Miniprotein binders against q56419. Designs and how they scored, part 34

Target 1, 326 residues: q56419
Amino acid sequence: MEGRTLEEVQEEVFKRHGVLVPKKELEDLAKALEEAGLLLTEKVEARLKEEEEKLKRERPMRLAGLSYPEGEREARAFLEAFRASYPGEGEEARVLLMPHLEPSRVPEVYGAALAALEKTPPPERIYLVGVAHRPLKEKAAALPVPFQTPFGPALPDLPALQALDALLPFELFNTPLAFREEHSLELPLFFLKGRFPEARVLPLLVARRSPELGEALKVVLRDFPGLLVLAVDLSHVGPRFGDTPLTRTLAEEARRRDLGFLERLAEGEPEAALAFLGANPTRIDGVEVVASLLPLLRERKGKVLAHRLDLEAPTLSAVGAGTLVL

## First folded at step 4 (miniprotein)

Design a3_54
Fold by ESMFold2-Fast, scan of step 4:
Structure a3_54 (fold): chain B 326 residues (1-326), chain A 84 residues (1-84)
Amino acid sequence: as target 1 above (326 residues)
Amino acid sequence: GSEDLIRELEQAIREAEELAKQVEEHLKAGRVDEAIEAYLKLAKLLARISELAVRLGDEELFRRAQEEAIKAYERARELLEKTK
């Protein structure tokens, strides 16, 4: 039984404590709790409305001074340090898969992405596809405003965003608040803006697989050519993610699944990559992104530049990260 | 339910027919910006029709609506290019 009447509550108290609580006292308590909850809800709603209005103008930095430096000079030195963490040479990217995990945890993986960007001709625009960590009203969303970075604002490609919206069966600009705190866009954007300061951006979030997004993007990319970036992390294992504590065996399995997924993408076989994950259970947050972008990933061969399974020792958990060029 | 989807599809088709008429009227009047807006709205509505068709199991309508959505978008792009 989930619900109770005031009469049932009074009877329960009498049985346990041998005292009758006046109905009026219980009613007054319930009313006070409802009023407190309503007042808190009204304040929260007012703040969310205020934040939503601010997001119509710009998307401010949330992780500056925490995940990356606030100042431009310090930010450039930070990028150079990450590039130096990867000893290899990059490959030219038409499509780049990179992580959105905290950069300090996987510096060599971000270094590999930077190496790829060094070999890539400067794009006029970047299609930056991240993963929604908050519910979206639709399967995907975009926010058509400048995104602040230490290298200056990353400007939205308004004509390309409008073209994309016109080809989608839903309103593309449907959940501005989901972008307020979204590290899957902010962290990759920091690196992309540092390398391509003149590029405009289409900041896109995927919550659920949207084949219509992939079909629309195929058309838009033809008319508005640019770099496609999939900002996704790989395996999520351990108690932090609702799994058993990390063991050596579980970690080795996660690494094999991450690499098997990436290598199938590198062969231009994204359906095979998804099928591989279905046969070998793992939590990869980019599954919905890859499933949405199938038309853009088929028959594009490339190379896995880096992979790491980063251990979060205090929680006995780990997150996989990789860099793939197609 | 399925009945709601059918009703929505019927309404979307009527709206698409009206938008196609508006595009023609704007083009005849030399209202290029309004024609572009109407073409983009038509493309979006045709994309919606294609989604509804998939949900209702109508593969032929899905394909046709998707092709018409792309065509409407391409006409808007052609007009935009001529105004630059």
Scores: ipSAE 0.391, ipTM 0.797, lowest interface PAE 3.2, mean pLDDT 88

Design a3_55
Fold by ESMFold2-Fast, scan of step 4:
Structure a3_55 (fold): chain B 326 residues (1-326), chain A 84 residues (1-84)
Amino acid sequence: as target 1 above (326 residues)
Amino acid sequence: GSEDLIRELEQAIREAEELAKQVEEHLKAGRVDEAIEAYLKLAKLLARISELAVRLGDEELFRRAQEEAIKAYLRARELLEKTK
């Protein structure tokens, strides 16, 4: 919690180097480090203010050239390759659960999502609900600006966002900087914009359970019909996530937890899906999203199109990913 | 504590009553844009009242405030549609 005193630092230096460093020399060093810290803080604050101002106009691509191609032609070919990686047929989606994990790690899972989008009539808008990977001032947030993609900007549905804001007990547009680097929105949006280029988007992030968000969305969806997309990854297991190293047995347990969760959602029983995870402890990042959207998931039956537990061998860790249509 | 939540709730209710009066005055004066804005503010405040009611264990106030919040939003929506 606390830093060391000058006297403690002098004692340690003497013990290690056999010389007592003069107090003035240590004080001068401490001042130089403090000044360097202040300069770094000033630079960081200036950069954050600049980025926050840019986010009032648009949300630029961050993963172009890394997770997907920058050019429209190359992006289209990439999208088609992912669709081809899934040999099955899709089904029409009113609600789509898809991953936000790096696409190249689970191509058939994204391919299944694309197959579902092929069978889905073009929506006027997409409610894209991701997971906040950075702190939000409130339980949830949205950013009402165009999101850049290789297929052109995904435009915000301002009337629907304003309607949602009006029904919430907190400011919806509360943390613009949380959207600066957010793959749970950017990666699914790449696929959604490629398939539905004319659809407007409501980019939503959930940090903590917000039942009021689900109740408000139920009302907004009635007036502004659209496709609901839950961008959710499943089990997170292994040392990378503060867990024990992955074994064959633990991997099979994670697969069973993921599938049990998805199958209960497919039966229109989201409370049962959450209870199932409670009985089988797991690190599913999307639990807070599902818990927030209960009113939209009840009594909607559907189908699990794909599931994969992707192994990261160097860290003996794994992340589950799935595609569910409701 | 509960005393702080009660004070916030009482203040929110007073503000909601004033906004409802402002909505009525704007509508009677034909100030439709101002009425829409006031309805949206009222909806947001009623949603806050419903949250405070839940935290205080007042299930009846929660339901009433939520219903009124939805109603205020729908009224704003209807007015906006008619002015387009």
Scores: ipSAE 0.114, ipTM 0.645, lowest interface PAE 5.5, mean pLDDT 86

Design a3_56
Fold by ESMFold2-Fast, scan of step 4:
Structure a3_56 (fold): chain B 326 residues (1-326), chain A 84 residues (1-84)
Amino acid sequence: as target 1 above (326 residues)
Amino acid sequence: GSEDLIRELEQAIREAEELAKQVEEHLKAGRVDEAIEAYLKLAKLLARISELAVRLGDEELFRRAQEEAIKAYYRARELLEKTK
């Protein structure tokens, strides 16, 4: 879109300062601002190229000292506190659905995930599927580098990632910069690495429905068995998400929507879970991930361990979070 | 439109045929690492052909391309295991 005209800029200057600026001076100013914008753009491009080069070697922590402790000892205590926040025993998981919102907001939900991981035999690798919060060049992407954590680096499973790439109709390693700041991978990974320090990881982001990803993953999981983790949040309700202010009725509807979705997944009926959401429309973070992974979710029965609708009173908004074992 | 997808599909099929020849040449020459890479490229291209088939409504081509992609992948895996 076009910005203000020179005539509009002159009118604003006149209104504020009572002086008409000569057209030539205004044109010279506009040119100077355009040139300054080009210099800023060049600087931004240089910084992005620098960050992309860094991502070829490793993915550094971004949320250490903010969402979790930076030091290993403090991080271990933090993880144990989350486990203690959930009074249940958990269940063995072949597939785990867990949240990726700020852990301190739903400690019992992350505690339920930790309880499930305690009952799960240590996997050789974890297929960690998150949601892209930045545009991807393709429907999905992965970053094949070590991800730093307070428990040491989570190492990529390069053979499994290469096998996955070979079975996809697009380049899997297509948008490294999307991984620079991605909490849907970093926050679940903190808990997964703390519980399974020796497991390699496949860090995957889904931006749009990719049935080909689900079909490829079904083949890769046969040759490279591991734990599948869907790192997704549930209902997003209220003005912070472009919706109406939260009421008791809307909160109850969001809870019923989240639980109806999770319970249908627990029955091994992911198509029914998606259809249920179609009948009860809302912003659910996990829709594109579940729709992409249908072949891996069918006929896997399990249990919903926890669900919470986290209320943000100042914004009259809420985010749903749950833990599901399949 | 559909005509652009058809042109892309025809080109992808030609490239898949060329990759299959390259695989055979590498295997005959004892270039196992190059054969593995060519098989993996062939698998990816066959996966692309399957996606184009879906977009064109060709269920039979989708199924066949997917089957061939999986076969190419497993041939690459077999060769890789022998070179360990």
Scores: ipSAE 0.215, ipTM 0.709, lowest interface PAE 4.9, mean pLDDT 87

Design a3_57
Fold by ESMFold2-Fast, scan of step 4:
Structure a3_57 (fold): chain B 326 residues (1-326), chain A 84 residues (1-84)
Amino acid sequence: as target 1 above (326 residues)
Amino acid sequence: GSEDLIRELEQAIREAEELAKQVEEHLKAGRVDEAIEAYLKLAKLLARISELAVRLGDEELFRRAQEEAIKAYDRLRELLEKTK
C-alpha cells in the first residue's frame, strides 16, 4: 500500500467491515503526546538545574550498593577481598595507572593497584585523572567539591585546583554536570580513599588531548606534590564497541596492544607508547589521558603489575584492564 | 486484511493515551524513574503506530507518529543520561 490517506483508510474499512477508525482520537493523541513531551523537557531542565546546584556543595555516591558496598565496614571487607585476589606484592608508585571498569570484572587488577598503594607512602594529595564519558565544554574539567565515599568524603585540594585553573587557557570548573555520573573517577576513588583516607583529591576529567593540562600539572605538582593516578581502561573490542564478534585472534591482538602500550609507558617512553598504537584500532581510552600528560610520564621507569582482557560472553566483547606503577 | 491492522492501531492509540497520562502523573509526583519507564513504553508504542500507519497507507499519520517517536526517544535519552 502506497499513498493512502487516513480518510481513505477509514472509508475503505467502513465499506468492507462496517467499522470507522476514529480520526479525532488520532489527532487528540498526537496533541497529548506533544504536550507530554514538552512537560518532560521542562522537568528534565528543572532537575538538571537542581542537580547542578547540589554539585556546588558535594558530589554524592552514585554506585554505592551497585559496584561497591555503601557501609564503611562492608566497604573495608570488600577492599580486603580485592587485595587478596592479587597474589603478588606491590611496588611504590609515584604514578599509578589503574582501571575504572566495573571492579568485580577484574578483581586481581584492582588488587594489584591496592598492593602498589600499600607500598606507597601516604600522599598529601592525589591527582586523579579519569576519562570523560559525557561531553565537556572544554578539553578537560574538574569539580572542586567533596566526593562522598563509604569511607567519608574525599576532600578537594582547593589551593592546588585554583593554581591549576590559573595556569590553564580555559576555565577548569567548566562542566559540573559531567561529574554527576562518572565512574572513571568514582570507582578508582573508592579504592584510593580506602587506602589513603587523609589525602585530598584533584578530580580531573579528560575528554580530548590537552597538552596544556600536562604542562600546567607539571608546574602545580612542583609546588603541590602528590600521587598521580591515571584511571583508564585499555582495549575495547567486539560488537558492543562497533567491532566484529570477539575471536581468539582479535583477543590476542587486544592483549598485545594493551601490553605493548603499558610496557612502553613502563620504559618512560609515552610518545613511543602512543606511536605503537597508531590509529588505536582496539580503542584504548587511556590514549587521550597519556597524550595530555606526556611531561609527567617521560623518563619515569616502572613495572606492569597486572593485565587482563575481561571477556563479556553475552555480547562477544572484551575490555582490557591493567595496573602500572611508575 | 486491513481490519486486523486497524484493531491493533486502535489498541495502540488507547495504550499510548494511558501511558502519556502515566508519564505526566509520575512527573508531577517526582517519580522520575517510573516516568522514564512509562516514557520508554510510550516511545516504543509511537514507533509501532508509525509502522501501522505505513502498512495502512496513511502517509500523514506516519510522518506525525514518526516525528513524535523521534522526539520522545531524544527526550528519553537525555533524561536517562542525566538521571541514571
Scores: ipSAE 0.000, ipTM 0.290, lowest interface PAE 15.1, mean pLDDT 81

Design a3_58
Fold by ESMFold2-Fast, scan of step 4:
Structure a3_58 (fold): chain B 326 residues (1-326), chain A 84 residues (1-84)
Amino acid sequence: as target 1 above (326 residues)
Amino acid sequence: GSEDLIRELEQAIREAEELAKQVEEHLKAGRVDEAIEAYLKLAKLLARISELAVRLGDEELFRRAQEEAIKAYDRMRELLEKTK
């Protein structure tokens, strides 16, 4: 197909402004814009390379002072306020599903996760599996560096990460820049580090279904036991997510979808949970994580501790969040 | 296309066979560190073979390659424990 020609551009300028721009001047302008674009591209590439190099040493906090307090004392009080917002008792978790949306929107759900962590023996390591909100070179990735938190750095479990890399058909440490701004890891990590300050972490992102990740993790968890955390949100409904405006009926459908999904996971039937969602047009954040981790979720029975559908009234949209222990 | 995947698979299988021989030679010679490195390379290559098998629709090769990858990893872990 053909795009606009210089001749068509000349005609349009003449019609609108009564000025005929000579072809050579338009060509010279186009060349100058192309050269300016090349310089901007070079500057952007240099900046990205610099940011990537920094991420080889540590992952700084990005949401401190926004989603949680920067200071340790204030962060501790903030975390305890979330625990207090959940009136129930927790249950021991071998696998924990918790949200990664803005904590202040669903404090009871994060409180339920904290309650479960109180009943859970301190793990030596946490396998923290989040959702990639930026493209990855492979189906999954990890970043083997300290992640800063108000409670001190969450240290990577390098031997376990290296064991995982050895069992995967791709390089695990493939996209450092994807971790620069990733709330699906940072927000759950705030709560996990606050409760298990001595635990090392495997920070993992899933972009697309990776059955090979689940199979490799099953082997690694045998040799390097730890707590598996799925940091996933549930239903995304309304115009903010390319859907119709939220109605009472759509909200009720989203709640039933979320709970049906979680309850099937709680019965140790993750394939049934995925099949339950297959007939529904509503996006659930984390379906790719569950699909990747099937070998770790089968035959594990548990309990749904909390569920909320958070309404964003200005956009007539909602996001589901839940806490599940297995 | 599928011809490219078949060529990659054939090459990966040949490389895996060579790595398995290298592991055996290293173990017979008492070169434990080299055997560990060769086992790690073998495990990763077997994982790659399992991915290629899935893409080609060979479910049986996928299962065998995955089992052998886990086996290579386990033998590597046993050697690491022995050298502590």
Scores: ipSAE 0.241, ipTM 0.707, lowest interface PAE 4.2, mean pLDDT 87

Design a3_59
Fold by ESMFold2-Fast, scan of step 4:
Structure a3_59 (fold): chain B 326 residues (1-326), chain A 84 residues (1-84)
Amino acid sequence: as target 1 above (326 residues)
Amino acid sequence: GSEDLIRELEQAIREAEELAKQVEEHLKAGRVDEAIEAYLKLAKLLARISELAVRLGDEELFRRAQEEAIKAYDRAYELLEKTK
């Protein structure tokens, strides 16, 4: 079994009762890693600089041939198969919450998102907000370059990105390397570009809650109207995520937590949605995104189109995914 | 490849150092809830560093990173117990 259960961690905590970990111990660990000759050799440094330089021009596909087909014809058939997996009609979206989990695991949830996009007038631009899975220099970041897809490049909305940057108290274009391998943008973008090939995009990552991002986006959206997409997954439960092994009771609690969160968002009450999750927001990776975008989510009523808790049997773990239209 | 793993390891170490600074700052300011959150994030990141070390074949780095992850979890839960 990979990883430790939360119960095992808790048991070790009560048995060990260690001393406070000072910053110096982590600095000593980092120095030891450097001295071991595994941390950042000249070759690795040169490679990272090359990758960063390439990202100034474009963001290449990383998951083509893995999570979706590389060829345009095959990609279109793949996208339509996902739409077919959802029997509903969808609803028009001003704001769309959709997952970034591996699509093959929750096809009906992505299908629901596609159904909503079918009912939505083509936007001039998409504000695509994902979750940073790698550290950012600031609370949020954007990469103002074309993102490659099987349907052609998704072009950045440079005027809107520049307007956003001007309103923020930090440099928006601050961590290009964080975008090199970022599935929370790449996977939703595949579906969005397939449906709205002419729409420009604002690819945004949130690492920590940034109320200033939400306030700035509210202003920018008035001058540059578009579709707001929150690409977030829901509950993360089980040993893979530092929790106890998944039981029927824990799975039911995760579903209840996910649906309670989504239903409060659907009522236009994002503060109530966050409060419902309580003091442990790490159970849902999208909480930082929602907390950052509060001004854009208040008083917008909508509908939950789909929800699924995807079970990962080998690790006794699960990840929640849902589609919400506001 | 191993170059990708080394890159991820470097980024994880940098983030761990930043989180450790945040923990110290929160503790000095008496922000217990924020310190708990930072410790839990630090512990998860140290656990990831240990996983990367195993994949790179470094058993010593794995052991040290895992020990530090356990310590960070210990600190988080001790603080949580005090606030009950």
Scores: ipSAE 0.000, ipTM 0.199, lowest interface PAE 16.3, mean pLDDT 80

Design a3_6
Fold by ESMFold2-Fast, scan of step 4:
Structure a3_6 (fold): chain B 326 residues (1-326), chain A 84 residues (1-84)
Amino acid sequence: as target 1 above (326 residues)
Amino acid sequence: GSEDLIRELEQAIREAEELAKQVEEHLKAGRVDEAIEAYWKLAKLLARISELAVRLGDEELFRRAQEEAIKAYDRARELLEKTK
């Protein structure tokens, strides 16, 4: 009854049910409906505030028992199985690009990332940059709390996070709720924490291009050296992503764009990588992250260790995934 | 609009001047921890000034504000390293 008069309500009831409801009874009903609506809205708001308060203390696992095992021993065996799925040797990484899609879909790509981490000296901290799958109040955000994993909590690097916040034109800790369910951080973190259990983490999300983030991170990394991880997926093609059903031609184009993007990054040419994609017609979600981190990627040469375009047969769709060491 | 951005920029510059004065006062008084905190706040405000400069098309102010933000950050780091 919001926005309706009691007279209009009486007319509707009379027309539809042939009964004239007394004014007092309609007023009482309107009050009850208004109160019920207000209570429902208040409960939703209270629930969101409760979730936000919980996130001030820690970020719990959401995908344990689904995407990875909950128990530490089982998680360790799972990690080792992924490493075994990649027959090659890794290379030392200063910057690691790895996927964040469901690990079981591209085990060899995660295996390549693990191979690179195996050759990498244990960092004091990991700058873990994912892609926001929910709106952020600003272009980027971080959550300065422990992230739970089967290997124990990944502790935040509070001094480095505060240093980063000080160099940004916006509040870095601006959207805690965006981290409640964020697989672009949780899935790579499982592998990173398993390999580097003592490393602290800066969990960062990029929603839109933030050149100021890259400039600030370049300064912070000088004083707080660590491993930079870009947790991004590559092409997203097919009906699940608003595209035509996957054809051989579309799959070939997706692979070409994925590899051309990664190869240009491997040459230390991130602007060329972005220019190569143009309008990003196959929807590589790493574009906004790479565009934000240009100062950290320029003139840094490396190697593409793995690439796969994973077919999702039921939807005739596919997602690209790759591992790149810089 | 642009008028609102200009007012915000003017206010941010005034606040930066006040923070710079607070840094000097803390340093002269030997309040190193307070000077570090004031330098962090100054760096953030200078970063905000650089963003406002970009939105207003002032590339010169953007560059200058960025340089000063990094300097304030560096000063905070130098002081922190000397005391830890």
Scores: ipSAE 0.474, ipTM 0.834, lowest interface PAE 2.7, mean pLDDT 89

Design a3_60
Fold by ESMFold2-Fast, scan of step 4:
Structure a3_60 (fold): chain B 326 residues (1-326), chain A 84 residues (1-84)
Amino acid sequence: as target 1 above (326 residues)
Amino acid sequence: GSEDLIRELEQAIREAEELAKQVEEHLKAGRVDEAIEAYLKLAKLLARISELAVRLGDEELFRRAQEEAIKAYDRAWELLEKTK
């Protein structure tokens, strides 16, 4: 009834039910609906304030029992099964690119990431950079609270986060509600915490390219050395993502796009990787992350350990996932 | 447009000068925690000045503001480590 007059509502009721409803009853109904709308808005607002207040203390698990087991023992067995799904050995990582796609869809890609973490000395802290799936007030954000996992809470590196905030032209600790439901941090963190239980974390989200974030991170990493993790998925193709239905040709193009992007990053040429995507249609969600972190990726050579384009047959869509060590 | 950015930049420079003076006064008085806080605020303001400089096309100011931001940040952490 939004935008309808009372007279139009009265006419519709008469046409549908053959009853002329008195104007006074329609006015009372319209007022009741408006009041119910205000109450719903106030209830939603109160709920959001309650969730925001909770996020000042901790970030609870949202995907436990769905994407990974809630219990520590079951979570450990789950993580070990993923490692076993990758037959190769890892490579030591100073920078790790890994997916945030549902793990059960690409177990060998997460297994490759776990193999790399096995070869990597335990870091004092992890810079975990994910993709914002909700709008942020600024180009990037962080949430400086413990993130709950089945392996215990991943504790924030408060000194390093404060150092980063001091070097940024905006408030780093913005938009806490964007972290309430954020799988690009939660899913990689499950694997990272399982392998490095003592490491502190800087949970970072990028919404738009922020060269100032990359420059600030280069300075902070000098004083607070740690493992840099880019938690990004690759090609998103098909109707689920606003594209035409997937064909064999489009799938081959997506695989070639993903591998061309990753191989250029492995050569220490992130600008070339971005240019490669710009010359081809792209739906890689990691573009803004890579573009923000250019100073950290240049001249750093490495290896692509795994890649898969996972088919979602019911929707004729697919998502690419890969593991890259630098 | 550009006049608003210039006014914001001028204000930020004045605030940075005042913060630098406050750091000096805190250090002379032995107020180390206040000096650390002022240094971190100064670093953030200098980072803001560098962003405004880029928007105004002033590459020299950008470079100087970025260098000074890093120096203020380094000084804050040197003091923090010495007092912990």
Scores: ipSAE 0.041, ipTM 0.628, lowest interface PAE 6.9, mean pLDDT 86

Design a3_61
Fold by ESMFold2-Fast, scan of step 4:
Structure a3_61 (fold): chain B 326 residues (1-326), chain A 84 residues (1-84)
Amino acid sequence: as target 1 above (326 residues)
Amino acid sequence: GSEDLIRELEQAIREAEELAKQVEEHLKAGRVDEAIEAYLKLAKLLARISELAVRLGDEELFRRAQEEAIKAYDRALELLEKTK
């Protein structure tokens, strides 16, 4: 059989190159969404504005009584139980990678983070970088308000946040509502506030890779030194995440992927860690955070303290979690 | 490659259009729980569209899709609060 001619190849390339999503299709979609939105009551729109205004004052607890105890005494006992679940000693952290999934699912991993915090001198401030689970208007966002915890409010470092905002090419305080229900900040913050009650916080969310955020943070950290915390989960596998049901082989692949990623970060090679993940960056939700923070992770050697792939049997899915000190 | 991203974006937009119709139908029929589910699926799909737009270099498409995703998600959450 004769292969395709050069002319036919050029025509196919032209047709493919010319295949763009028409602006009209997005306009039609936006119009349909606006029409659907018109069926909602004026009261719903008023509540959204009211909720946004409340978030300008304080960020309330959402997971108290669910993922951690509401009372301070019970919360302290809960935190100490997680520390006890990790048999090892921690290492001092300048940068801490810890999970943000439900703590009871990976107690040893949170215990390892607590062990690291135990060996770390109390920082004046914590740069807490989580993953946006709601859309953001920009690549990253922050909310400059007190975050409530059972150990009292975690106060924002307003001077450091304003310095960061001034160095970014976009408005940092761009999506307050994204912080209303954000476990990637709330769950790590519970543990961080319990260990460092006097530390101020910079609560940051990354939606997609922002190299400009990493460059700005490098400058801000020089002038406002503190502990950098990457609150990220590792592999997401199985039907709950749009994947095939988990098998022993897929679980082993996920564990190897998680550990290979963490080990390269521990060697101070974050670009190598990202490259190791290959063509499937959505398999690890921390990819966008690590890719944004490259300038802060290069040439920092450290240690993986814990790793676990937690199985969710009813959905045949799993989420990886780890603790890494740099 | 870019060709694969364009095909994925076109599919995502078509799926978003169908979800928007489902939201409208559920709301008109008083099926609040189904409308909430459709809004949440729509919000996630619009967030995916915004990610694909960035990878294709279309900042306007990104901004529009992100705005619509935020709206859909917020409306779903407010409907959820009303059913508690």
Scores: ipSAE 0.000, ipTM 0.277, lowest interface PAE 15.5, mean pLDDT 82

